# VH-VL binders against q9nrl2r1430to1533: the designs that were tried, part 217

Target 1, 104 residues: q9nrl2r1430to1533
Amino acid sequence: GGVHELSAFEQLVVELVRHDDSWPFLKLVSKIQVPDYYDIIKKPIALNIIREKVNKCEYKLASEFIDDIELMFSNCFEYNPRNTSEAKAGTRLQAFFHIQAQKL
Short names: E, the ipSAE of ESMFold2; O, the ipSAE of OpenDDE; V2, 0.75 times the mean of E and O plus 0.25 times the DockQ between their complexes.

## First folded at step 17 (VH-VL)

Design V21 (framework fv_iluzanebart; at its last look DockQ between E and O 0.42; V2 from the best seeds 0.49)
Fold by ESMFold2, look of step 17:
Parts: structure tokens; sequence; C-alpha cells
Structure V21 (fold): chain C 104 residues (1-104), chain A 124 residues (1-124), chain B 107 residues (1-107)
């Protein structure tokens, strides 16, 4: 997209990072803390990577940006059972994202 | 332009405290690991630890665990390496470094930018 | 801790000649290996990451190869500015570890 879309992506990712439930998503999952993560998750992604892609104008379409955000949540739900703190945080942050994305 | 600017050289005595700094600019400071590397006189390079400024998550190499404190103040884009009580064996050059991503290599992180180094001399 | 062993300790070569530097890991590090150049009084400079990918701005005369436990840095035609110490580093598992370095000297 254009400059307006990139500004909207910047604003949205800032709001996601500021959200209390962003803690599982700020950076890539640690191989030390979670040794089997990368055996299961083949397309890892996190908010810091998404923000850098926005800053470097790597997203050409709004759908590409949305796909990375949704991939981030999909990875969380694939790896984590639904009653874990990580999955519960993911559920709440995803709901927040869907509300914010509607306003664009 | 990504830059890491370290604090100046220090001359200290054993038992004194010290906090050296690494200030990042030209990028989103919160989003990249900052690591610290020691180089003793005439020796090679050793990773000491790293911190993620966005959430203060911190890892230490085992030989440095309990020997130093790594911290960050993201409001001023600065990471720190700190000793509560210096020893003569802490005499070394200390570098900070920052990670980046290669989007083609599947989001793996690697250290690509380095500070100029801070020489710390500890002698009686 | 993964031990990285470099050979030779010192490599004496003439400008225009080829230099081959070796790095061995005590266990597999897959392709998570970087090469750094360091000149006296300077910070390390990243040359190669992911075993074989040149960092931005690194001349084509630098190439990396290998995977698992055996890695090589090749400088195809040494320039005067290439005389330095070279370190390999694994970043597969924390703590990340460097080899002891190979000094490339003027012959």
Amino acid sequence: as target 1 above (104 residues)
Amino acid sequence: EVQLVQSGAEVKKPGESLKISCKGSGYTFDDHWIGWVRQMPGKGLEWMGMIYPGDSDTYYSPSFQGQVTISADKSISTAYLQWSSLKASDTAMYFCARTTFDFESGYYEYFDYWGQGTLVTVSS
Amino acid sequence: EIVMTQSPATLSVSPGERATLSCRASQSVSSYLAWFQQKPGQAPRLLIYDASTRATGIPARFSGSGSGTEFTLTISSLQPEDFAVYYCQQYDNWPYTFGQGTKVDIK
C-alpha cells in the first residue's frame, strides 16, 4: 500500500506492543526456554519483526501485514494448549487486534 | 544509520563499582537484543550476556552469571554493563553489539552492529 | 558449551593469494555460524552469517562454506586491508561462543 497504509500499520503494531497481553509476542521464542518450538513452528514471527518490516516498507499490501499478524496468533495456538497463559494472552490480544483492524 | 556509541575508557581500583553504557540510535532500540562481549588483553572474544530492551529479558553466559549485571533503559535507548566490585582480572576491552533479522533466512537473529569498545583498566 | 576450534592459529600469505581458514564445532551447529574480522584497536566486523551468506557491503572475495561441525572461510584474492584476525562464532545455542581466532599475516 501507500504512505497512509504504512502509517496505519505503524499505529496498529505500536498499540499491539503496548497491550498488556503482548508479552508472548514481543520477540522470537527462545530456543533455550522452549527447545522444541522450532521443530513445530516453521514460520516463526513476532511483533519486533513485524515492526521492522513496517519500518522498512516490506509490506506491499495490507493483506500481507494482516497475514503476518494472524500467523503470529496461529503459531501461538498451534504450539500452546488453550488453557496456558500464552494461549489466553493470544486470545485476548487477537480480539483486540480484530477490533482495531475494523476501524481501518 | 545504525550506531552503537559506548562510554569512554575507565581506570579503576579493585573493589570499586563501575557501570559502562552503550547507546543505540538509528533503529527501534526496544526491538533488538544488545549483547556484551569481553576481550582480555591479547585474548579472543567472549560473549558475556544479552538483554532484550523491550521487556528486559536477560541471558548470561555461565562464566559471567553473578559476576556482572546487564540492564537497559529504553527511554534513553541505552544498555549497561555493571560491576559491583571490580577485580584486576576485569581489565579488558568491552564491546556491545545489536541483533538484526534476515527476512530471507527465516527470521533468525544474528549480531551485525558493534560499538567501538570501552577499555576498562583495573589496577592497584 | 559448544567449543569452536580454529586452524591454523596464524596464516602467512602474500597479497593476491588465496587464504583458507577452518573452524570446527564440538557438536553440530547446523548453519548457525558467523565469521568476523577484527583489526587492532577496532570492533569486530561481521563478514558472513548463516555459514555462507555475505553481510551487507562485504566484498565477493569473502566466501563461507560448511555446515554441521566443519566450516571454512575463503578469501579468494587477499587485499592489503584483509590482514587481520578472523573469528568464527556459533549462534545455534546460548551461550554463543567464538573460536580462538586465526591471524592472517603478510608473508
Scores: ipSAE 0.662, ipTM 0.902, lowest interface PAE 1.5, mean pLDDT 92
Fold by OpenDDE, look of step 17:
Structure V21 (fold): chain C 104 residues (1-104), chain A 124 residues (1-124), chain B 107 residues (1-107)
Amino acid sequence: as target 1 above (104 residues)
Amino acid sequence: EVQLVQSGAEVKKPGESLKISCKGSGYTFDDHWIGWVRQMPGKGLEWMGMIYPGDSDTYYSPSFQGQVTISADKSISTAYLQWSSLKASDTAMYFCARTTFDFESGYYEYFDYWGQGTLVTVSS
Amino acid sequence: EIVMTQSPATLSVSPGERATLSCRASQSVSSYLAWFQQKPGQAPRLLIYDASTRATGIPARFSGSGSGTEFTLTISSLQPEDFAVYYCQQYDNWPYTFGQGTKVDIK
């Protein structure tokens, strides 16, 4: 149970999760709460899933990691109209991500 | 190793408040739901509710809605179950349990790890 | 809520014999059904999830089958340590609901 250095992917996920606008993305959308979500979104993804993939070393390239993050935002914008709180949060978080991704 | 460790047994009187805890370790606490399950003496298991520590999203069984409060402090990987005013009928064993993780499911998951339980005894 | 009904309430079997436990849902829960084992003074232990998948470390003598509204837990050859109470639980819809349990005791 020692402390180990976080990878760049791990660090970025931590920063995304800590962001005030991460709340729509922390976990998968509930089918119970949003019955039609999975009729529309065919490749669901969230930060907890991405974190798990990082922990399992499933990302061999930065582009793969970035693709999943972008998919997460794409799903949000596909399902949520622009004037929703989710879409607005997504817009801000994506902007933050794009800045942080320059470090990868 | 995934572990859920619950607070110790409680002996209380009717009308008293109580808050019991469930501490997770060996995994990313924020990313798994924690559920609470009641088991009255000699009876079966009853799902009370659950919380997602990452955002404190919380759901209750209709039978327990307004009767208890479920909360979490993710900074110390701990979930809580509390009563504002205990009744004798609250005497029971209380378990916390962690859900699994599914990459592509919109459904909630099943409980794979359980705490050891906290016995709560309420009597005058 | 989805009502889970287990049968029988008590099942008396001899060591080495086959035990068959039933669980019925009041409406379809697809395959989102788990089985738990609980011994006195202990927390429940996951045996089967997704109706038919054995959890890690669970002996091969335990198997689950079924889908929709009818489910079965089978213990092919009962061992002394298998005498306990068994619960089914659906996780298809909130609220999550457990069956009332089947007690497997020695004949």
Scores: ipSAE 0.374, ipTM 0.848, lowest interface PAE 1.4, mean pLDDT 93
ESMFold2 (binder alone), look of step 17: mean pLDDT 90; pTM 0.923

Design V22 (framework fv_iluzanebart; at its last look DockQ between E and O 0.59; V2 from the best seeds 0.00; counts 0 for: pae E 2.2 > 2)
Fold by ESMFold2, look of step 17:
Structure V22 (fold): chain C 104 residues (1-104), chain A 124 residues (1-124), chain B 107 residues (1-107)
Amino acid sequence: as target 1 above (104 residues)
Amino acid sequence: EVQLVQSGAEVKKPGESLKISCKGSGYTFDDHWIGWVRQMPGKGLEWMGMIYPGDSDTYYSPSFQGQVTISADKSISTAYLQWSSLKASDTAMYFCARQTFDFESGYFEYFDYWGQGTLVTVSS
Amino acid sequence: EIVMTQSPATLSVSPGERATLSCRASQSVSSYLAWFQQKPGQAPRLLIYDASTRATGIPARFSGSGSGTEFTLTISSLQPEDFAVYYCQQYDNWPYTFGQGTKVDIK
C-alpha cells in the first residue's frame, strides 16, 4: 500500500528491465512466433504488463506484485528446458529479484 | 493522455531516401507496440508492420518486407519508418498507431491510438 | 490472407436516421473485429473492438454486433459529425487486414 510502495514497485521494475538478463521477460512472446506457448502457459505475464499494473495502481499488496514477478519466472521455467538461454537468464534475473525484493 | 505526433509532410523525388517519425507521449512508450499503416490516395488502410520499442523486435507485413525499415529510439520515445529509395508508388499518407496485444491469446490486435499522419508525395 | 468486404460502398442518410454498415470476412475471425471512423484529412479513430465493445469515449449511438464472418456497425441516430468513412479490421489471423471502407454521406 500507498505512494511509498508504488514507488518501490516502479523502481524494482525499472531495475529488472535494465538487467542484462531481462530480454526474455520484456514482453510476451507472440502466438505468431511461438504457436504453442499459450496452450502450455495458462497465466502469461511479462515485465511490460507488470509495469502497466503498477502505473494503474492495480497492486494493493506487495505480495500481489511479488506473485506476478514469481509467476513470470515460473512460466519461463515451465516452458523452457534448463539448458536454454531463456531459462539461464531467468535463473540469474530471479536471483537478482530476490535480492531487490528485500527492499519491499 | 496518450498522444502520437508524427513528422511533417514530405515532397520527394524518386530514388531519394526518407525517414519519418512518430513520437509517443502520455504512456510508457517502451512497453507498447507501434504499428505503421499506409493509406494510398483515395484508398483504404494497409497494415505495414510494427515494432516493440523496448527491444526493437519488429514484424513486417509480407507486402512490405524489404520495402521499408521500421525502427525506434526508445531514449526519445520515437518510432521511425524509412525508405532507402522512394518510388512514385510510395505516394501516400502514413500513420503510426499504438497496436494492442492480447496476452490471453498471444495475438496482436487493433489500434487504440493514432498519429495525425504524414503525407509523403513522390514525384518528378 | 483474410479478405474483409464492406457494404454498401456508400450510404446516403439524413441526420437523425439509422445507419447500418456491414462487414464480411472471407473466413471466420471469431469476434476479433474492430471498427474505425475516419473523417477527411484526419486519422482513423477506434469505435468498436471485439466486435461489440465500445471504445472509451465513443457515444452510445454507435454499436457493433456479429461474430464469425458477418459483422454490423449501427449508428442509431446519425449526427452531423458522423459523416465519414468507416473501416472494419480483423485481427484474428496475421497479416491483419482492413475492409475497403463504407462512406456515410449526407442524403
Scores: ipSAE 0.531, ipTM 0.844, lowest interface PAE 2.2, mean pLDDT 92
Fold by OpenDDE, look of step 17:
Structure V22 (fold): chain C 104 residues (1-104), chain A 124 residues (1-124), chain B 107 residues (1-107)
Amino acid sequence: as target 1 above (104 residues)
Amino acid sequence: EVQLVQSGAEVKKPGESLKISCKGSGYTFDDHWIGWVRQMPGKGLEWMGMIYPGDSDTYYSPSFQGQVTISADKSISTAYLQWSSLKASDTAMYFCARQTFDFESGYFEYFDYWGQGTLVTVSS
Amino acid sequence: EIVMTQSPATLSVSPGERATLSCRASQSVSSYLAWFQQKPGQAPRLLIYDASTRATGIPARFSGSGSGTEFTLTISSLQPEDFAVYYCQQYDNWPYTFGQGTKVDIK
């Protein structure tokens, strides 16, 4: 492929993925591992999906991009109790995101 | 263009170790599961397992659990299938394949692109 | 595991004729069913996914139908390049499983 300049959205997704606390969010939750997840979470989303949407230029506004990221965190906190590793990682990653989002 | 390119044919003896590879290109390698499928001579297709390169999460089919090791090196967009000790019965064609995903589905999706296959022949 | 059973094992069809291939699942796989075509010495090629959606570049003569436990692949008018082995595969539950295949050859 050719070299292109990364958009602000692309760059932020890269930073989120590279973050140490991104592991709960890299891909959709497996129904094999968590059979009841999709009974609870009705709008599943993950960083790989968000990255795909960025690559397809589906985000026309920064607010749309931010909404998907916030949905991702919301899903995590809805399903996972606050004392879980997933929720703790989500809390830290969301804080990081909020800082980086100021650049958008 | 999405492509999966596998390593070349292998001729081995029983007891030898082997590691074959599948390199992806034309897409974000970290974001899609890579599966391995065995096809013994003149037989059908068998799912062996799959790996998510982004975090190396791995699933094995019960029939292949403990028989092979699936791994990935996302830094070079490559997935691997390896044996510690080959058997004659491991003689087969091995395919890698990429899995898709849906924006609103939590279910695993279909495998849309396949490698060209790696022929492994094990004989004394 | 979910057992996929294809029928018939071999289907002899004349060029230009309609070919109908069946695939049955031992339990419901919803619409998470794919059809593949494989020719000798080649990798499987995706034809249909989600039971009825044609993959990119697949001719209109290929169509898939069904849901739950019964599925059908139809080739409306068989072309010379369509003689091959066809596999169905469920991706609803791990481990993913294939049917044993249907060989479509020339009558």
Scores: ipSAE 0.318, ipTM 0.820, lowest interface PAE 1.7, mean pLDDT 93
ESMFold2 (binder alone), look of step 17: mean pLDDT 90; pTM 0.906

Design V23 (framework fv_iluzanebart; at its last look DockQ between E and O 0.45; V2 from the best seeds 0.00; counts 0 for: pae E 2.3 > 2)
Fold by ESMFold2, look of step 17:
Structure V23 (fold): chain C 104 residues (1-104), chain A 124 residues (1-124), chain B 107 residues (1-107)
Amino acid sequence: as target 1 above (104 residues)
Amino acid sequence: EVQLVQSGAEVKKPGESLKISCKGSGYTFDDHWIGWVRQMPGKGLEWMGMIYPGDSDTWYSPSFQGQVTISADKSISTAYLQWSSLKASDTAMYFCARQTFDFESGYFEYFDYWGQGTLVTVSS
Amino acid sequence: EIVMTQSPATLSVSPGERATLSCRASQSVSSYLAWFQQKPGQAPRLLIYDASTRATGIPARFSGSGSGTEFTLTISSLQPEDFAVYYCQQYDNWPYTFGQGTKVDIK
C-alpha cells in the first residue's frame, strides 16, 4: 500500500509492542533456552522482525502484514501448550490485535 | 543509514572505573540485539555479551560474566559497556555490533553493522 | 563453548589467484556460520552469513560453503583490497565464538 497504510501498520505494531502481553513475541525465541523450538517451528517470526519489515516497506498488501501477525500467534499456539503463560498471553494479545486490525 | 557511533579512546589506570558507549541511529534501536566484541592487541575477536534494548534481556559470555556490565538506555538509543575496576589486561579495542535480519532467506540472527571501535588503554 | 579452528594461519597468495580458507567447529553448528574480513585499524566487515549467503554489497568473488563442522571461504580471484585477516564465527549457540583468524598476505 500507500503511505497512510504503512503508517497504520507501524501504529498497530507499536500498540502490540506496548501491550502487557507482548513479552513472548518481542524477539525470536532463543535456541539456547528452548533447544527444540526451531525443530518444530519452521517459519519463525516476532514483533521486532514485523516492525523491521514495515520500516523497510516489505509489505505490499495489508493481508501480508496480517498474515505475519497471525503466523506469530499460530507459532505460539503450535509450540506452547494451552495452559502455559506464553499461550495465555498469545490469546489475549491476539484478541487485542483483532480489535485493532478492524481499522485496516 | 544505520550507524553505530562509539565513544572516544580512553587512557586509564588500574582500579579506575569506565563506561563506554555505542549510539545507534537510522533504525528502531529497541528491536535489535547489540553485542560487544573485544580485540586485545595482536589478538583475534571475542564476543563479550549482548543486550536486547527492548526488554533489557542480557547475555554474557562465561569468561566475561561478572567482569563487565552491559546496559542500554533506549530513550537515547545508546548501549554501554562498563567496568567497575579496570585491570591492565583490559587494554584492548572494543567494538559494538548490531543484529540484523534476512527476510529473503529466513529470520536468522547475525551481526552486520559495527561501530568504529573504542581503544581502551589501562596502564600503571 | 564451541571452538572454531581456522587454517592456515597465514596464506600467501598472488593477486588474481584463488584463496581457500578453512574453518572447523568443535561440534556441529549446522549452517549458522559467518565470515568476516578485518583490515588493520578497522572494524570487522561481514562477508558471508548462513555459511554461503553473501552479505549486501559483497562481490561475487567471495563464496562460502560447508555445513556441520567444516566450512570454506573461497576468494576466486584475489584483488589488492582483499589482503586482510579473515575470521569465521559460529552463532548456533551462545556464546558466539570466532576462529583465531587467517591472514591473507600478498606473495
Scores: ipSAE 0.490, ipTM 0.857, lowest interface PAE 2.3, mean pLDDT 91
Fold by OpenDDE, look of step 17:
Structure V23 (fold): chain C 104 residues (1-104), chain A 124 residues (1-124), chain B 107 residues (1-107)
Amino acid sequence: as target 1 above (104 residues)
Amino acid sequence: EVQLVQSGAEVKKPGESLKISCKGSGYTFDDHWIGWVRQMPGKGLEWMGMIYPGDSDTWYSPSFQGQVTISADKSISTAYLQWSSLKASDTAMYFCARQTFDFESGYFEYFDYWGQGTLVTVSS
Amino acid sequence: EIVMTQSPATLSVSPGERATLSCRASQSVSSYLAWFQQKPGQAPRLLIYDASTRATGIPARFSGSGSGTEFTLTISSLQPEDFAVYYCQQYDNWPYTFGQGTKVDIK
């Protein structure tokens, strides 16, 4: 394959994935493990999906990319109580994202 | 081009250990589940388990739970299937396969790309 | 686990004829059903996913239909290269399960 420079979106996704608090967000929640998840969350999303969209150049605006990332966090906070490991990880990762997103 | 390339054929004796591999290329390895399927000689296909390389989340079929170990090294885009002690009944073809994902379904998707298979022969 | 049952076990057809293969699930798998083709010494090849969508590169003569517990793979006009074993597989619930296969051979 060809060699391409990473876009700002690609780079940010890489940084999010590598973050220690990315584990709740790497892939979609399993309906087998969490049977009621999709009864509550109607627009599921995860970093692997967002990365795929970046690779397919589906984001034409930075705001679209940001919206998906924020949706990802919103879903986490909607489903997970504040004191869960998932919610705590999400809080830290979102803070990291907000800092990095200023570079977009 | 998406490809899964598996390690070569193995000839082993009962009691020996074995680790076979499946290397993915042409896609983001961390983002897709990799599954293992057994096919005994002249028989059908059986799901053994699958692993998500991104976080090493691993699922086993009940009949294979505790019988094999599935692992992955995402640094080299490789998934593994291993036995601690082979039996003659482990003689089979073993396939790895990549699973797709959907944007909004929440369901696991289909397996679209397959390795060429690794033949494992166990006999005394 | 969900049991997938294919019929018939063997289907003998002549080149150019229509082949109809059936797959039944012990419980509903919605549309999360795939069909695979396997030839001797080769890996399974994905033909149909989501019950009715042809995979990339699959000829139009292959079509899938059905939902819930009853599914059908149709080969409208059998070609010489189509003689093989065909498997259905559900991916609605873990563990994923295959049917036992239907062998399509030449009459």
Scores: ipSAE 0.367, ipTM 0.846, lowest interface PAE 1.4, mean pLDDT 93
ESMFold2 (binder alone), look of step 17: mean pLDDT 90; pTM 0.916

Design V24 (framework fv_iluzanebart; at its last look DockQ between E and O 0.69; V2 from the best seeds 0.72)
Fold by ESMFold2, look of step 17:
Structure V24 (fold): chain C 104 residues (1-104), chain A 124 residues (1-124), chain B 107 residues (1-107)
Amino acid sequence: as target 1 above (104 residues)
Amino acid sequence: EVQLVQSGAEVKKPGESLKISCKGSGYTFDDHWIGWVRQMPGKGLEWMGMIYPGDSDTYYSPSFQGQVTISADKSISTAYLQWSSLKASDTAMYFCARQTFDYESGYYEYFDYWGQGTLVTVSS
Amino acid sequence: EIVMTQSPATLSVSPGERATLSCRASQSVSSYLAWFQQKPGQAPRLLIYDASTRATGIPARFSGSGSGTEFTLTISSLQPEDFAVYYCQQYDNWPYTFGQGTKVDIK
């Protein structure tokens, strides 16, 4: 993507990180606190990794950026039962993401 | 350019308090674990603990739990290591280090950037 | 806590010769193993991560191998600047732990 798209991705990631429901997604899930997580989730991803990839211009297409964010939510819903705080936060943040993406 | 700059050498007496600092620049400070490593004179390296500045999530190695406090102020991109009451056995070089990401494996616990070290000398 | 054991404690090698450093973990750490070099008065320098991946700017004479519990750092042709202490470090599980170090001395 062009310079304008990379700036838009930076702005969107900042908005996601600032959102109150970002707490399950800021960094990778701790293997110490959740020892079975990486037995189930084979393509882990988090907002800090996505931001690093944006900062290093690793995304060549906007779809690659969107795919990583959607993977982040998909992992959350795969691991966490729907009644958990993590899954509820994921649902709200994903809705916010879809709204914010339309503004750019 | 990623850079970690630590506060200067300290000479203290047993029982005194101390807070040393590690300021990060050239990257998104909030997004990377910062760890602290002790090296006693003539000895090897020991992980003390680490903090994630983005949410203040903190882990201590068992040998250091309750011995030190690790904290961060992300508004000034700075991590801290502090003692409420120094002991002579705290005499050591202290390094901070920043974690980097492993995009392919999805796990990123290795540390690629190091501060210059802070020498702490505790003697009467 | 995963104990990392390095051998030998000191390795005496002539310049131009091959140095082989061993690191053993008390349980499998998969490939989450790094090697560091430390010279007197300096911070550690990352040489190898993921057991065998050379960090940026590290000369090709440094190579890492192994997985699970047994790891090796090889310096294929020792240079004068390579006389230092070398540490392995696992990052599979917290607390992350270093080996006690191998000092590489001139013979």
Scores: ipSAE 0.611, ipTM 0.878, lowest interface PAE 1.6, mean pLDDT 91
Fold by OpenDDE, look of step 17:
Structure V24 (fold): chain C 104 residues (1-104), chain A 124 residues (1-124), chain B 107 residues (1-107)
Amino acid sequence: as target 1 above (104 residues)
Amino acid sequence: EVQLVQSGAEVKKPGESLKISCKGSGYTFDDHWIGWVRQMPGKGLEWMGMIYPGDSDTYYSPSFQGQVTISADKSISTAYLQWSSLKASDTAMYFCARQTFDYESGYYEYFDYWGQGTLVTVSS
Amino acid sequence: EIVMTQSPATLSVSPGERATLSCRASQSVSSYLAWFQQKPGQAPRLLIYDASTRATGIPARFSGSGSGTEFTLTISSLQPEDFAVYYCQQYDNWPYTFGQGTKVDIK
C-alpha cells in the first residue's frame, strides 16, 4: 500500500487509542455483556467507528469530529455512574482530549 | 485491499498441541472482530468464537468454550486459534473471517472477508 | 442459540432456471442475515448481507429477501458457476449460527 501522512484527526485518534484510559472506548459496547445498553444509548459510537469515519473522510469540519468524540464521552457518562471505572477512565481521557483538541 | 492470510495445512497426532494463525492486512486490524469457523469434512460451517484484537476481548461459542483458545497479536496483525491437546475429531478446515460494522447505526455487522482456510488433520 | 434451518437440503435445477432457497430462524433475527456460497476447497463467499443487500461484485441474478424468521435467496437464472452449497447465517445474537446448507446441483 501507499504511504500517507496522517491528518490531525488521524493522529489524535491514534493518541486517544494509545491512552491508558481508552479501554472503555476502543469498540462498541457489546450487547452480549451489557444487554440493556442499546435501550439507553441511542447514538452509540466508539473510537473504532470514529477512526473509520476519519479514514473515509466523513469529517469535513473539526467541529464534526469533536462532536463525535464528545458524544462518545457523553454516552459513557449517561450509562455509567460516576464511581465506575468506565466513568473515571472517561473523565481522564476526555481531559486529555480537550488538551489535544486545541491543536486542531 | 483487505486480505486475511492463514497459516498452512497441519498434520498432527492426537495429544499434540497446535496453533494456527490468521494475518490481516489492508485495514486497521485492531478495529474489527476476527472470528474462527470450523468445517468438518463434508459438513457445514460452525462458529467457534471471535476476538477483538484491539483489547483481546473474546467470545466463544458454547460448544467450543474450553476446547480451544483464541488470541491475537495486534503488533503483527495476527489472530490465533490453538489447541492444547488435539483429538481426531478436530480434523477439519478452519477459517478466519473479519467482521465489519455499520458506523451509522453503531452495530457490528456481517463477516465480509475470509481467510483461505487451514486444513488440520489429526490421526494416529 | 438461534437455530437456522435451510430447505431444501438439495436443490436440483437446470442451467437458466430459477433457484429458490429458504432459510428459517428459530427466533427473529431482524434483518441480520447473510447468505454465503461455498464451492469445494474454497472459503465461503459472501453473497448477501442484511437479508437483501448484495455484496460487492455479486451478480444481479442473486437476490435476498425476508425479515424476522423467514428468508429467501433467489438465483433468477442459474449459471454453471452457481452450482455450489449455500449457507445462511444470522449475526443478530451470539453465538452466531449457520444453517446446515443447501446444495444446488445440476438436474
Scores: ipSAE 0.848, ipTM 0.936, lowest interface PAE 0.6, mean pLDDT 95
ESMFold2 (binder alone), look of step 17: mean pLDDT 91; pTM 0.932

